# VH-VL binders against Protein Skeletor, isoforms B/C (Skel), part 30

Target 1, 133 residues: Protein Skeletor, isoforms B/C (Skel), of Drosophila melanogaster (Fruit fly) (q9vgy6r287to419)
Amino acid sequence: LAFEVRWAVAGESIVVQLVAKLEPNHYMSFGISPNKNISQMIGADAVVAWVDPQTGNGFATDYFLEGKAQCSGGRGACPDTKISEKTNSIRLLNAAMVNGYSIVTYQRSLAATDRLDLPISITGAESVVWAIG
Below, E stands for the ipSAE of ESMFold2; O stands for the ipSAE of OpenDDE; V2 stands for 0.75 times the mean of E and O plus 0.25 times the DockQ between their complexes.

## First folded at step 18 (VH-VL; framework fv_ifinatamab)

Design z2 (from z1 with light chain Y95W; at its last look DockQ between E and O 0.74; V2 from the best seeds 0.00; counts 0 for: pae E 3.6 > 2)
Fold by ESMFold2, look of step 18:
Structure z2 (fold): chain C 133 residues (1-133), chain A 119 residues (1-119), chain B 106 residues (1-106)
Amino acid sequence: as target 1 above (133 residues)
Amino acid sequence: QVQLVQSGAEVKKPGSSVKVSCKASGGTFSSYAMHWVRQAPGQGLEWMGYIIPIFDTAKYNEKFKGRVTITADESTSTAYMELSSLRSEDTAVYYCARERYQYGYFDYWGQGTLVTVSS
Amino acid sequence: EIVLTQSPATLSLSPGERATLSCRASSSVSYMHWYQQKPGQAPRPLIYAASNRATGIPARFSGSGSGTDFTLTISSLEPEDFAVYYCQQWNSYPWTFGQGTKVEIK
């Protein structure tokens, strides 16, 4: 699989661990879809994370994916997906590399903290999104 | 209510190791970071490191890295701190403390374990 | 590493007096936490994120400050408030504590 997500509730927070073997300049991401019935990248509230193998420093940034349009002109160009960087509403807890795996651990609150955050439900199903890129 | 109960006081010789336990009850254990903080007699507080039991992920203060190992056993809800190559300046009360993630502070503390290192 | 310097080292006061404790950080800190420790006891959380009282902490305790300068105030000292008080920073690891301010009976 090459990408593992683990998580647990801790009171009013959720703690999440992302694990992947990443190529240089690659990242891992995990988020929730605005549509609970399907995984949808546009409108998703996602954390993008990586570890700098030279320094061992970790990074985790909360993003909101905005906008899309259908491709027009048949074989022609498609409009780009718009990405808005959010204020950091999460806290990095740990970052490490073990046997070539990048490991990032972070927390976030279960409630939304700004206009772009989506609340996390612990009593119902959530649609999730993930990527390595 | 959450309680953290630590193992009893220890007297150790220089160069030996000590392993202190911290058993949690009355709440969730595995998802909370469990920290270790020590206090030498008449001194302030010094952070040593933590573990998040469910992820088996530990982070250490560089001052202690190489001498400290922090582990956890989810089946017994118990965290452990082992300090090796003991010196007289390691004489201290060792506390376990649970992190409340929202703001990164310690909401529950163990009663402390006195470790005395004497020749 | 962020160094926290507390002042004064000792504050000798009588019950009913106001206590003002300072904590200065060597670089900017988003939030400061305060703990109370009585002899032979573990620390207990008092104020979190600069100004929020922890559960069960009486209203006579308040915190303020931002950036590098933070203050703990006890508006009217009770006999049980004579203890050592520590500030603790959240900005970066390693998490550090101030050296403590002892509040003692005059």
Scores: ipSAE 0.319, ipTM 0.735, lowest interface PAE 3.6, mean pLDDT 80
Fold by OpenDDE, look of step 18:
Structure z2 (fold): chain C 133 residues (1-133), chain A 119 residues (1-119), chain B 106 residues (1-106)
Amino acid sequence: as target 1 above (133 residues)
Amino acid sequence: QVQLVQSGAEVKKPGSSVKVSCKASGGTFSSYAMHWVRQAPGQGLEWMGYIIPIFDTAKYNEKFKGRVTITADESTSTAYMELSSLRSEDTAVYYCARERYQYGYFDYWGQGTLVTVSS
Amino acid sequence: EIVLTQSPATLSLSPGERATLSCRASSSVSYMHWYQQKPGQAPRPLIYAASNRATGIPARFSGSGSGTDFTLTISSLEPEDFAVYYCQQWNSYPWTFGQGTKVEIK
C-alpha cells in the first residue's frame, strides 16, 4: 500500500495531487485535521477521490467527517453538499489512471469557503488525515 | 507583474508538427496551470488544454484526438504546446494563458503566435 | 460540452451609449467570465465570476447573472471600448467560450 500526496500553493489556492494504487471500488482520502497538533479524523475537512478505471473519469468530493460512520441523513462522514447545500469547495482539475495508479489532482481555497471547510495555514504546521478504503 | 512571452510566427506544411513556447516571468510558474487557447482567423476562441508544471500533469481537449502535447520546463519557466499532423484548419493564433485557480479564469495572456498551415 | 451563445452577434452603438451583451449557457455554470479583445491583441480579462471586475477594469464595466443567463454591461461606451467581447465558462471540461459579440461604432 502506497499513498502519495503532493501539493503546491498558488496565490489564494492550493493544488493537491493524490496518488495511490487503488483496488476496484476503493477510494483515497486526504484532509485537514481540526486539531493542528494531532491527526484527528472527527471534524476533519477531507477530499474523497477515485478514478473509474473503465471510463477514466475521476472524482474528488468535498467531505466533512462528523463521524466515522457511513453518511446517513447528513450525519457521519458525508459529502458537504449532503449536509448543507452549495458547500462544495473542491474543484477537480484532472484525473488519470497510470500503470494501475489512480492520480487525482484538485484545487481548493486556502481559506475556508463555508462552515464545513477548514483553512490551511501556509506559515504554520497543519495536521492531516488520510485513508484508503 | 506577470508576463507571458511566446515564440514567433510559424509557417508549416500539412502533416508536419509545430511547437510553440511560452515563457513566464514576474511570478510563480510551477504551481499555476498554463493553458493554451487558439483562435482561427476571424473566429472565436478554442480551449486546447493545460499543464500544471510542478506536477507535470496535463489535460487536453479531446477534440484534438491526441494531436496536442503540452509540456513545461520549470527551470526556464517555459510552457510548450506541440500540435502534430497539422491541417489547414489548424491555421490560427495560439495563445498561452495563465489560470487563476480560485475562479477559473485567465488572468494573464501571451501575445499570441500565428501558425500558418499551407501547401 | 457546455455551449455558450452570445447575443447580439454585432452591436452598433455610439460613444456615450449603454451596451448590453448577453451570454447564455446550454446548462448551468458555476462561474462565467468575460474577456475583451481588440484587433491584433490577445484577449484580456474583463469580468470574472459573473460580476467582479478584473484588475484595471473601469467601473463602467459590470457583469451580472447566474445559472445559464449572464450579462455584460457597459454603462457609457468610450472610444476604446469598441472591441469583441467573449464569455467563458468554468463548470466542466472542455472549457468553452462564446462566439463573441462585436461592439462597433455606429
Scores: ipSAE 0.912, ipTM 0.955, lowest interface PAE 0.5, mean pLDDT 96
ESMFold2 (binder alone), look of step 18: mean pLDDT 92; pTM 0.942

Design z3 (from z1 with heavy chain A33V; at its last look DockQ between E and O 0.56; V2 from the best seeds 0.00; counts 0 for: pae E 6.6 > 2)
Fold by OpenDDE, look of step 18:
Structure z3 (fold): chain C 133 residues (1-133), chain A 119 residues (1-119), chain B 106 residues (1-106)
Amino acid sequence: as target 1 above (133 residues)
Amino acid sequence: QVQLVQSGAEVKKPGSSVKVSCKASGGTFSSYVMHWVRQAPGQGLEWMGYIIPIFDTAKYNEKFKGRVTITADESTSTAYMELSSLRSEDTAVYYCARERYQYGYFDYWGQGTLVTVSS
Amino acid sequence: EIVLTQSPATLSLSPGERATLSCRASSSVSYMHWYQQKPGQAPRPLIYAASNRATGIPARFSGSGSGTDFTLTISSLEPEDFAVYYCQQWNSYPYTFGQGTKVEIK
């Protein structure tokens, strides 16, 4: 199991690239912890990403992790848009499957754009969350 | 002030390839998306693709069916667009343009490079 | 792809008159942008995200709209405003432009 996260800051935005060798129907997730000192999944602002190996289509979905349970009725680990309308703040830039590795590149604002987002500090330390499943 | 300066006009034969350069100055290069857009004489604008230099990640308009290759050299802050198997209908002014991430529009443009394809 | 249709194709007006340009998308878009292009020049950003003026753009330029219908308005045309205007969307790939509206002097 290997998961690589790359990022670069550009103005008020950050570009993130996720790389992992995913099994079929698996996803990779990366996000910001609500606690700057520890990796905390509950309350995290995360992106869930995957690539369809058949079509080559990529996906990057904005998630809020209210809980660890699967999303139901807008509760649990849910896409932002299932919690509140028009709260998707993740922009997919590119996706590719290369030598079995899924590569997803997305952009988000450094600042929170809605109540389900966490801001990213470029001067202070941030704690992050990640998962493959 | 960000400035994009492109290479000079090209005259090419059908079936050949052309490579246009776009040098950026006055700002960060590596972390921004650099696009290529072309405009045939008297026609509108057509998006060709883009590259994120720091990741060496490019995305293309599938309309070009693999004829387009976009690359970047971070050491010189230069993006390149190569178009192969040139046809007469590829005659156009080719622009590089930087994108402002937050909104997805092109905030800076090169001056354009005329590529003429003729027998 | 999302097709953007601009209207009218040509708008003939005199300085001081109001110009209204339309851009309709084949499907809903989250962000619509406008560019101005003069002969022999590269396009320049005019309006971004439907209603925000780009840097250095005069107040006489304004944009509005949402969903599939967007409008660019020039409240009072100046001589330097006679040009071709393009709308552009990013909602899905590929990026697409309208075919352009030419604002020409009557």
Scores: ipSAE 0.870, ipTM 0.942, lowest interface PAE 0.6, mean pLDDT 96
Fold by ESMFold2, look of step 18:
Structure z3 (fold): chain C 133 residues (1-133), chain A 119 residues (1-119), chain B 106 residues (1-106)
Amino acid sequence: as target 1 above (133 residues)
Amino acid sequence: QVQLVQSGAEVKKPGSSVKVSCKASGGTFSSYVMHWVRQAPGQGLEWMGYIIPIFDTAKYNEKFKGRVTITADESTSTAYMELSSLRSEDTAVYYCARERYQYGYFDYWGQGTLVTVSS
Amino acid sequence: EIVLTQSPATLSLSPGERATLSCRASSSVSYMHWYQQKPGQAPRPLIYAASNRATGIPARFSGSGSGTDFTLTISSLEPEDFAVYYCQQWNSYPYTFGQGTKVEIK
């Protein structure tokens, strides 16, 4: 119940809503694997999202995941130095904090594969990536 | 073809409320962002807010500060915009418009609903 | 709030002439769009993402620009092109439109 992903297809696009109760300076992530059965999801293209509890501002940033997709410990922005940021393909639609839950809604282009082949779950600060088969 | 049909023109007194409907047909309703945009006579376009029906998620232009409520009924494929505490400057044509997800422009517009606020 | 300033306010031209419409943003914009509106009608999409023609828009319409400065060009005006044109930014709340440029028959 700590992380909920809702999504819907509209033409060539997907709209996604991420909901989670995040620890301070942590984030949610959700992405699509380019390879069918790589469980580590290294090389995945993922959206990293959070709401700053201090300001209420939302963030949704497109990243290429290599090796590490987890932020831990300190304060501030948490992209790993090995994560290639790609912000120009993601449209942040909405962000909110409700009873400690961070809610981020964004839009992006639909992936070529239309089958979901990996259940999505998280434990707060953990990165989650799913593949379409 | 996607079609957005709005409710008819209304004449209202200052201080009252108006609720405009926008019924969608010819396509999926719940997964599309539906916007409301108004245009005062002889003036430009002003964004009021949107709703994402499937997520029951709305966002508003702060200019309207609690006077606007945007809702949707998925069972009837209808979006609603309610504007309260009407003032004479709220006289305008009110449009619903569907967002094109890929690029965020409005690809389909309703025919518009004239709301006249007169003393 | 990003303010979009269109110029000129009115452009009086004859059919066959080239129309050049400007939209300037108060800060950088990635998602600039253009709409055409005729009297008594809803706006219609014309150009999206600065330079892409919407479905069914003829090649005489083109868009260009980036950052804060954007241009809509109609290479050779047809009678049906006399209308009001609006630019719109989409990637920063509140979403805003320019005040419009009226293209009218001289």
Scores: ipSAE 0.044, ipTM 0.637, lowest interface PAE 6.6, mean pLDDT 76
ESMFold2 (binder alone), look of step 18: mean pLDDT 92; pTM 0.940

Design z4 (from z1 with heavy chain R100Y Q102K; at its last look DockQ between E and O 0.55; V2 from the best seeds 0.00; counts 0 for: pae E 11.6 > 2)
Fold by ESMFold2, look of step 18:
Formats: sequence, C-alpha cells, structure tokens
Structure z4 (fold): chain C 133 residues (1-133), chain A 119 residues (1-119), chain B 106 residues (1-106)
Amino acid sequence: as target 1 above (133 residues)
Amino acid sequence: QVQLVQSGAEVKKPGSSVKVSCKASGGTFSSYAMHWVRQAPGQGLEWMGYIIPIFDTAKYNEKFKGRVTITADESTSTAYMELSSLRSEDTAVYYCAREYYKYGYFDYWGQGTLVTVSS
Amino acid sequence: EIVLTQSPATLSLSPGERATLSCRASSSVSYMHWYQQKPGQAPRPLIYAASNRATGIPARFSGSGSGTDFTLTISSLEPEDFAVYYCQQWNSYPYTFGQGTKVEIK
C-alpha cells in the first residue's frame, strides 16, 4: 500500500495527515524540498512520524535532512542521508493504528518556525519529499 | 475575525445527556482543531477533547471514556459536544476553543455554555 | 499525564507593581502557553510557546522559561490585569492546564 499524504491549508497553518502500513520501528516522513524544480531529500525540512504499536502513542517530530544524496521512489532508507533532529515546531493532533495502518495528523505553521525550517508556499510551485524507513 | 457562538445554558437531570453546539464564523472551520474545555464553578480548566472537521478525527481525554462524543458539521461550520450519563459533578461551563496554527494554543474561545445537573 | 503546578495560588499586589507567576511541569514540555481569565468571561490567550505575545497583548506581559520551569511576568500591573492566569501544555495527551494563579488587588 502506498504512503498517503493528505493536507489542508487554514489561514497561516497547514494540517497534514500521514497514513502508511508501517513495520515495527519504522517511520514515515513528509517535507518540503529546498529545490523547487526537483524533489530531493537533502536539505529538506521534514516531519518524521510513527505510532508505537504497544502503547498506541503517536509521535511527530520535525527534522532537517542533511547529507548529499537523492532518494529514488520516495520510500525506504535513503543512501547517505543524515537526519538531524531540530526544535519541535509541530503540533500532534491525532494518532491511531487501525488494521495495521499508522495514522498521524499534525498541524504546522506555513511560515518558518525555527532557523532550520523552510517556509511552505501555497501560491507557487513547491517540491515535496517523502519517505518510509 | 473568527467568532465562536455556543448554544444556551441547560438544566439537566442526573443520568441524562446534553449536546452543546459551537458555531464558527469568520476564517476557516474545516481544517482547524476545535477543542472542548470545561470549568466547574470556582475551579480551573479541564480539557475534554477535540475534532478536526475535514478529517472527521476526534480525540478524547480518557477521563471521559465512553461518555463524550465530539462531532462537526462542515456545512454549518458547527462543532458539537455530547456528554452522557450526567452526574452532579458535570455541572460546569463548557467552552469550545479553536487551536491556533502556531504551537497549538487556543486563540479563540466561545462564550461558554453553563450546564447544570440537578434533580 | 503532565501535571502543571502554578505558584503562588494567589498574588496580592497593587497597581504599578511587578507580578511574577510560576508554572512548573512534572516533565519537560516543548511549548507552554498562558491565558488570562476575568470573572464571567472566557479565557483569553496571552503568551504562546513560552515567550511570544498573542495578538493584541501589551508589552508589559512577557514570558520565559524552558524544560519544566516557566514564568509569566507583568512588568507594571494595570487595573485590568487583576484576573486568574493559567498555563497550558500540549506536549502529551491529555492536554492539561495549571490550576491557576489569581492576581488580586492588595
């Protein structure tokens, strides 16, 4: 099953829902590429999310993806990708596991919320990145 | 400017249920989390749960497990909170509150709905 | 759940004085928010994410802190500032508020 991303823009914020069938200790991520002409993981502002299958607790943390690599297919581990945790700038709104699907819903500002975040633009073309790993 | 207007005060018997409405105007309704918070007389604030209307996604404080239902109607921009099996300790002012996009604080509050549970 | 403990419970001061309100969390939180509530009114947002003023909040209100210790400061009390103040976290479910600090006229 494919990685699903749903979102809605509300004023100065975006609400994002990530849905995937994750194996234990795997995660899903979604972000904005700094290169508007191509999608790439390097230098991207991304949210990494998962649900703990034992407790049902959800997690969503923003990361800045560093390193020099390109991801193919938009899922799985990216070659030579370095993930650096940064200041938590997102708000977890909901998390659930239903029939093995992990569902995480979060809210985030469209403007940059710390020095590592990239602003999200809704008036022009944006490149997006996503992965499961 | 966002405004949240709640339904009027109610007097209920123990064991019954109450459904409070919260009509939003101005701004976007469907993609904002709408929270419910109550305040017993002379006491502090207690979070009950929220809904995100566009995803029909609700989350509840486990303290109210099985007694609270939060719903929304996008066509009327109205959120609802229903509390069943009412007890005298459920006497409180019930507020709806919208979550602001930055860091999740509540930027707009309804005027409050007094629910009194008495024989 | 994360318990928020506000101190003092009551702060008796005169107009023009500096008010300092404390909020301590039982475990680390990423974002602390503050609300003001006057009798018969809904809460009003004051400070979000520890130190940012909400829209329309005058400069005499400031917030600081991180981790488990957070402070709301009112640099010079005005008559309209006598109210109850609540802190609030959203780091973990359930979302919780502090029990409130009442700022009253001495």
Scores: ipSAE 0.007, ipTM 0.543, lowest interface PAE 11.6, mean pLDDT 76
Fold by OpenDDE, look of step 18:
Structure z4 (fold): chain C 133 residues (1-133), chain A 119 residues (1-119), chain B 106 residues (1-106)
Amino acid sequence: as target 1 above (133 residues)
Amino acid sequence: QVQLVQSGAEVKKPGSSVKVSCKASGGTFSSYAMHWVRQAPGQGLEWMGYIIPIFDTAKYNEKFKGRVTITADESTSTAYMELSSLRSEDTAVYYCAREYYKYGYFDYWGQGTLVTVSS
Amino acid sequence: EIVLTQSPATLSLSPGERATLSCRASSSVSYMHWYQQKPGQAPRPLIYAASNRATGIPARFSGSGSGTDFTLTISSLEPEDFAVYYCQQWNSYPYTFGQGTKVEIK
């Protein structure tokens, strides 16, 4: 199992590319830890992404990880929009399935755009969270 | 100031291919999506696709059904658009344009390249 | 794809007059942009995200709208404003443009 994260800064935006060989109905997730010193899942601002191998359609959803439990009633690991309206700050640029690997490219602001986002520093160290499941 | 300079006009036969270049200067090239948009004579604008050079990741308008290939050379800050199996309907001015990610609009444009397809 | 329909196709006005251009989307869009194109030139950004003037764009240009209905307004036409104007959306792929509105001198 390999998970690769690529990124590039463009002005006030960052473009991120996630690459993994996902099993059917699996996702890959990458995000920013609320603690700059350690990888902390609780409170993380993460993107959950996957590619439908049949249609080729890709998905990149803005998540806030309040807990590890599956989203219920806006609590737990939830899409931002299920917690608060109009809080999606992830823009899907492209998605592809290549040689069994899911490749999802998305853009977000370096700055937080809402209360569920964490800013990304380009001058300091950031701790990140990731998962495949 | 970002500047996009495209290659010169082309005259092509039906069935052939054309490759247009777009050289960027005055700003970062690799991290910005470079798009290609064409405009037939007296017509509107049509999006063809884009590439993110640093990732070598391209996305295409499915309308072209695999006839278009967009590439980039980071070492020369140049994007390329190749269109194959040319038809008379492909006669158009082809523009490269850089995307401003935050809003998804094109903030800088090349001067355009006229491609004429005729027998 | 999201279809953008601009109206009118042609707008004939005199310098100093107010121009109002419409762009309607077949479905709701998050961002709508406007470009100006003069003969023999590439399009240039005019308005981005419905209501923001691009760099160097005079105050006489303004944009408004949301959802499916967007408007570009030129408060008082200058001679250099006679051109073709295009709206463009990003909400879903593919990127699409309106068919354009030609603002011509009466």
Scores: ipSAE 0.919, ipTM 0.957, lowest interface PAE 0.5, mean pLDDT 96
ESMFold2 (binder alone), look of step 18: mean pLDDT 91; pTM 0.938

Design z5 (from z1 with heavy chain Y103S; at its last look DockQ between E and O 0.24; V2 from the best seeds 0.00; counts 0 for: pae E 9.6 > 2)
Fold by OpenDDE, look of step 18:
Structure z5 (fold): chain C 133 residues (1-133), chain A 119 residues (1-119), chain B 106 residues (1-106)
Amino acid sequence: as target 1 above (133 residues)
Amino acid sequence: QVQLVQSGAEVKKPGSSVKVSCKASGGTFSSYAMHWVRQAPGQGLEWMGYIIPIFDTAKYNEKFKGRVTITADESTSTAYMELSSLRSEDTAVYYCARERYQSGYFDYWGQGTLVTVSS
Amino acid sequence: EIVLTQSPATLSLSPGERATLSCRASSSVSYMHWYQQKPGQAPRPLIYAASNRATGIPARFSGSGSGTDFTLTISSLEPEDFAVYYCQQWNSYPYTFGQGTKVEIK
């Protein structure tokens, strides 16, 4: 299992690129831990991304991980927009399938844009969460 | 102050290729998407694609059906746009433009490069 | 793709008059931008995200709108405002521009 995360800061934004060789119907996820000292999934602000190998279409969805359970009634690991309207703060820039690897590039603000987002510090240490599934 | 300086005018034959350069100065180059937009004489603006230099990741307008290739050289802060299989309809002024991510508009533009395709 | 239709194609006005330019999208757009272009020059940013003036843009320029209907207003035209204005969306790929509105002197 290989999962690579690349990032670059551009002003008040950060551009992130996720790379993984995903099995069909699998996703890759990367996010910010609510605890700066440890990787903590509960309360994390994460992006769930994947590429459709047939169409080449990519997806990057803004998630809030309230729990480990699948999203139900806006509870659990849910897309932000299922918890609260107009809380999507992830901008998909590009997606591609190259040699079996899914590559998703997205942009977000360093600052939190809504209550479901966590800010990213460029001067301090951040703990992150990630998953393939 | 960010400045984008493009290469000079080109005259090309149909079927040939052209490569236009765009050198950035006065700001960060690698982390910002550099776009290419063209404008045929007396016409509007048409988006061609962009590159994020640090990732060497490019996205294209499918209208060009693989004729366009956008690259970047981080060491020289220069973006390139190559258009192959040139047609008379490709005669246009080609602009590079930097995107401001948070707002999503093109905040800085090159001066433009005229590419004339004629037999 | 999202098609942006600007109207009118040409707007003939005199200095001091109010200019109202329209941009209509074929589908809903979250962000709309406006650019000004003068002959022989590259476009320059004018309004971003529907209603925000870009750096250095005079207060006489304003933008409004949401969904599919957007408007650029010049409250009182100055001689240097006679140019072509383009709207642009990045809601979806490919990014697209309107065909432009030419504001010319009467």
Scores: ipSAE 0.907, ipTM 0.954, lowest interface PAE 0.5, mean pLDDT 96
Fold by ESMFold2, look of step 18:
Structure z5 (fold): chain C 133 residues (1-133), chain A 119 residues (1-119), chain B 106 residues (1-106)
Amino acid sequence: as target 1 above (133 residues)
Amino acid sequence: QVQLVQSGAEVKKPGSSVKVSCKASGGTFSSYAMHWVRQAPGQGLEWMGYIIPIFDTAKYNEKFKGRVTITADESTSTAYMELSSLRSEDTAVYYCARERYQSGYFDYWGQGTLVTVSS
Amino acid sequence: EIVLTQSPATLSLSPGERATLSCRASSSVSYMHWYQQKPGQAPRPLIYAASNRATGIPARFSGSGSGTDFTLTISSLEPEDFAVYYCQQWNSYPYTFGQGTKVEIK
């Protein structure tokens, strides 16, 4: 029922744990808004994660949300939002499914490592985005 | 300057185990993934797995998962790779290699440890 | 598992010549890394993320490519460049290396 995010800074990286009870073929996502003062879906740097209920294998893929479409206000990315995959910017540390809850733990760099990564500041506030879809 | 220094060469009998050490100096140890890569004589490089010491989190190449254990000791800045049930085909040079944060890029390598398995 | 196939297996050239080494991935990868290895030595970092030179690597080394096709180029071979070169991916587990291209003096 709930979406839980836990995180900690470790050196020049951050470790994030996502927990949610997902419906079949749904995912959880968590990211950094490009506007540090307000959550903004367009331009966000997000990780999309899930656990395959049949195999128990976890997945975490780094995405950059781009486009100029406006949402009416539903959960998840807008239909017109372009999602650009950012392969191998994420290290999957652990994945499990317990009582229908999907648990994914991953690590990413605080610094931008390709053109689509937003750097994460550890000295200031960050606006975040999240969704289940 | 980051430096990785490995333990010395080993000669082992089939069925035994070997534990190779890799001591890091000149940089942060605990938050960097430390990988193990081996190279059989005349062959290419084969990834075995890694550990991230601060999280005590290891990932293994499934080819070796039942026989390889990768550990780390933060207090001594040392990573270890233990390979059990040794076979003659495990004769190789074993390298530790440090990954630059989330890049998959091995920016520092140990000098290598020759493990010879002979009956 | 992503298989990296390097070609040619051996490249026999003279100093001053241009060397072109190929690495082909069995499925698309975002980045390719390259290492140089001489006999009895550990691999040396060379190129990261397809096109960026590692610290201390001279400008005659360059990398290019995307998707499944990647190239390492040595614009003018020096005597110290005769070695084996490996490409490497980490796009998915297990992390894999190519089988190597030996660049040898003719």
Scores: ipSAE 0.007, ipTM 0.608, lowest interface PAE 9.6, mean pLDDT 78
ESMFold2 (binder alone), look of step 18: mean pLDDT 91; pTM 0.934

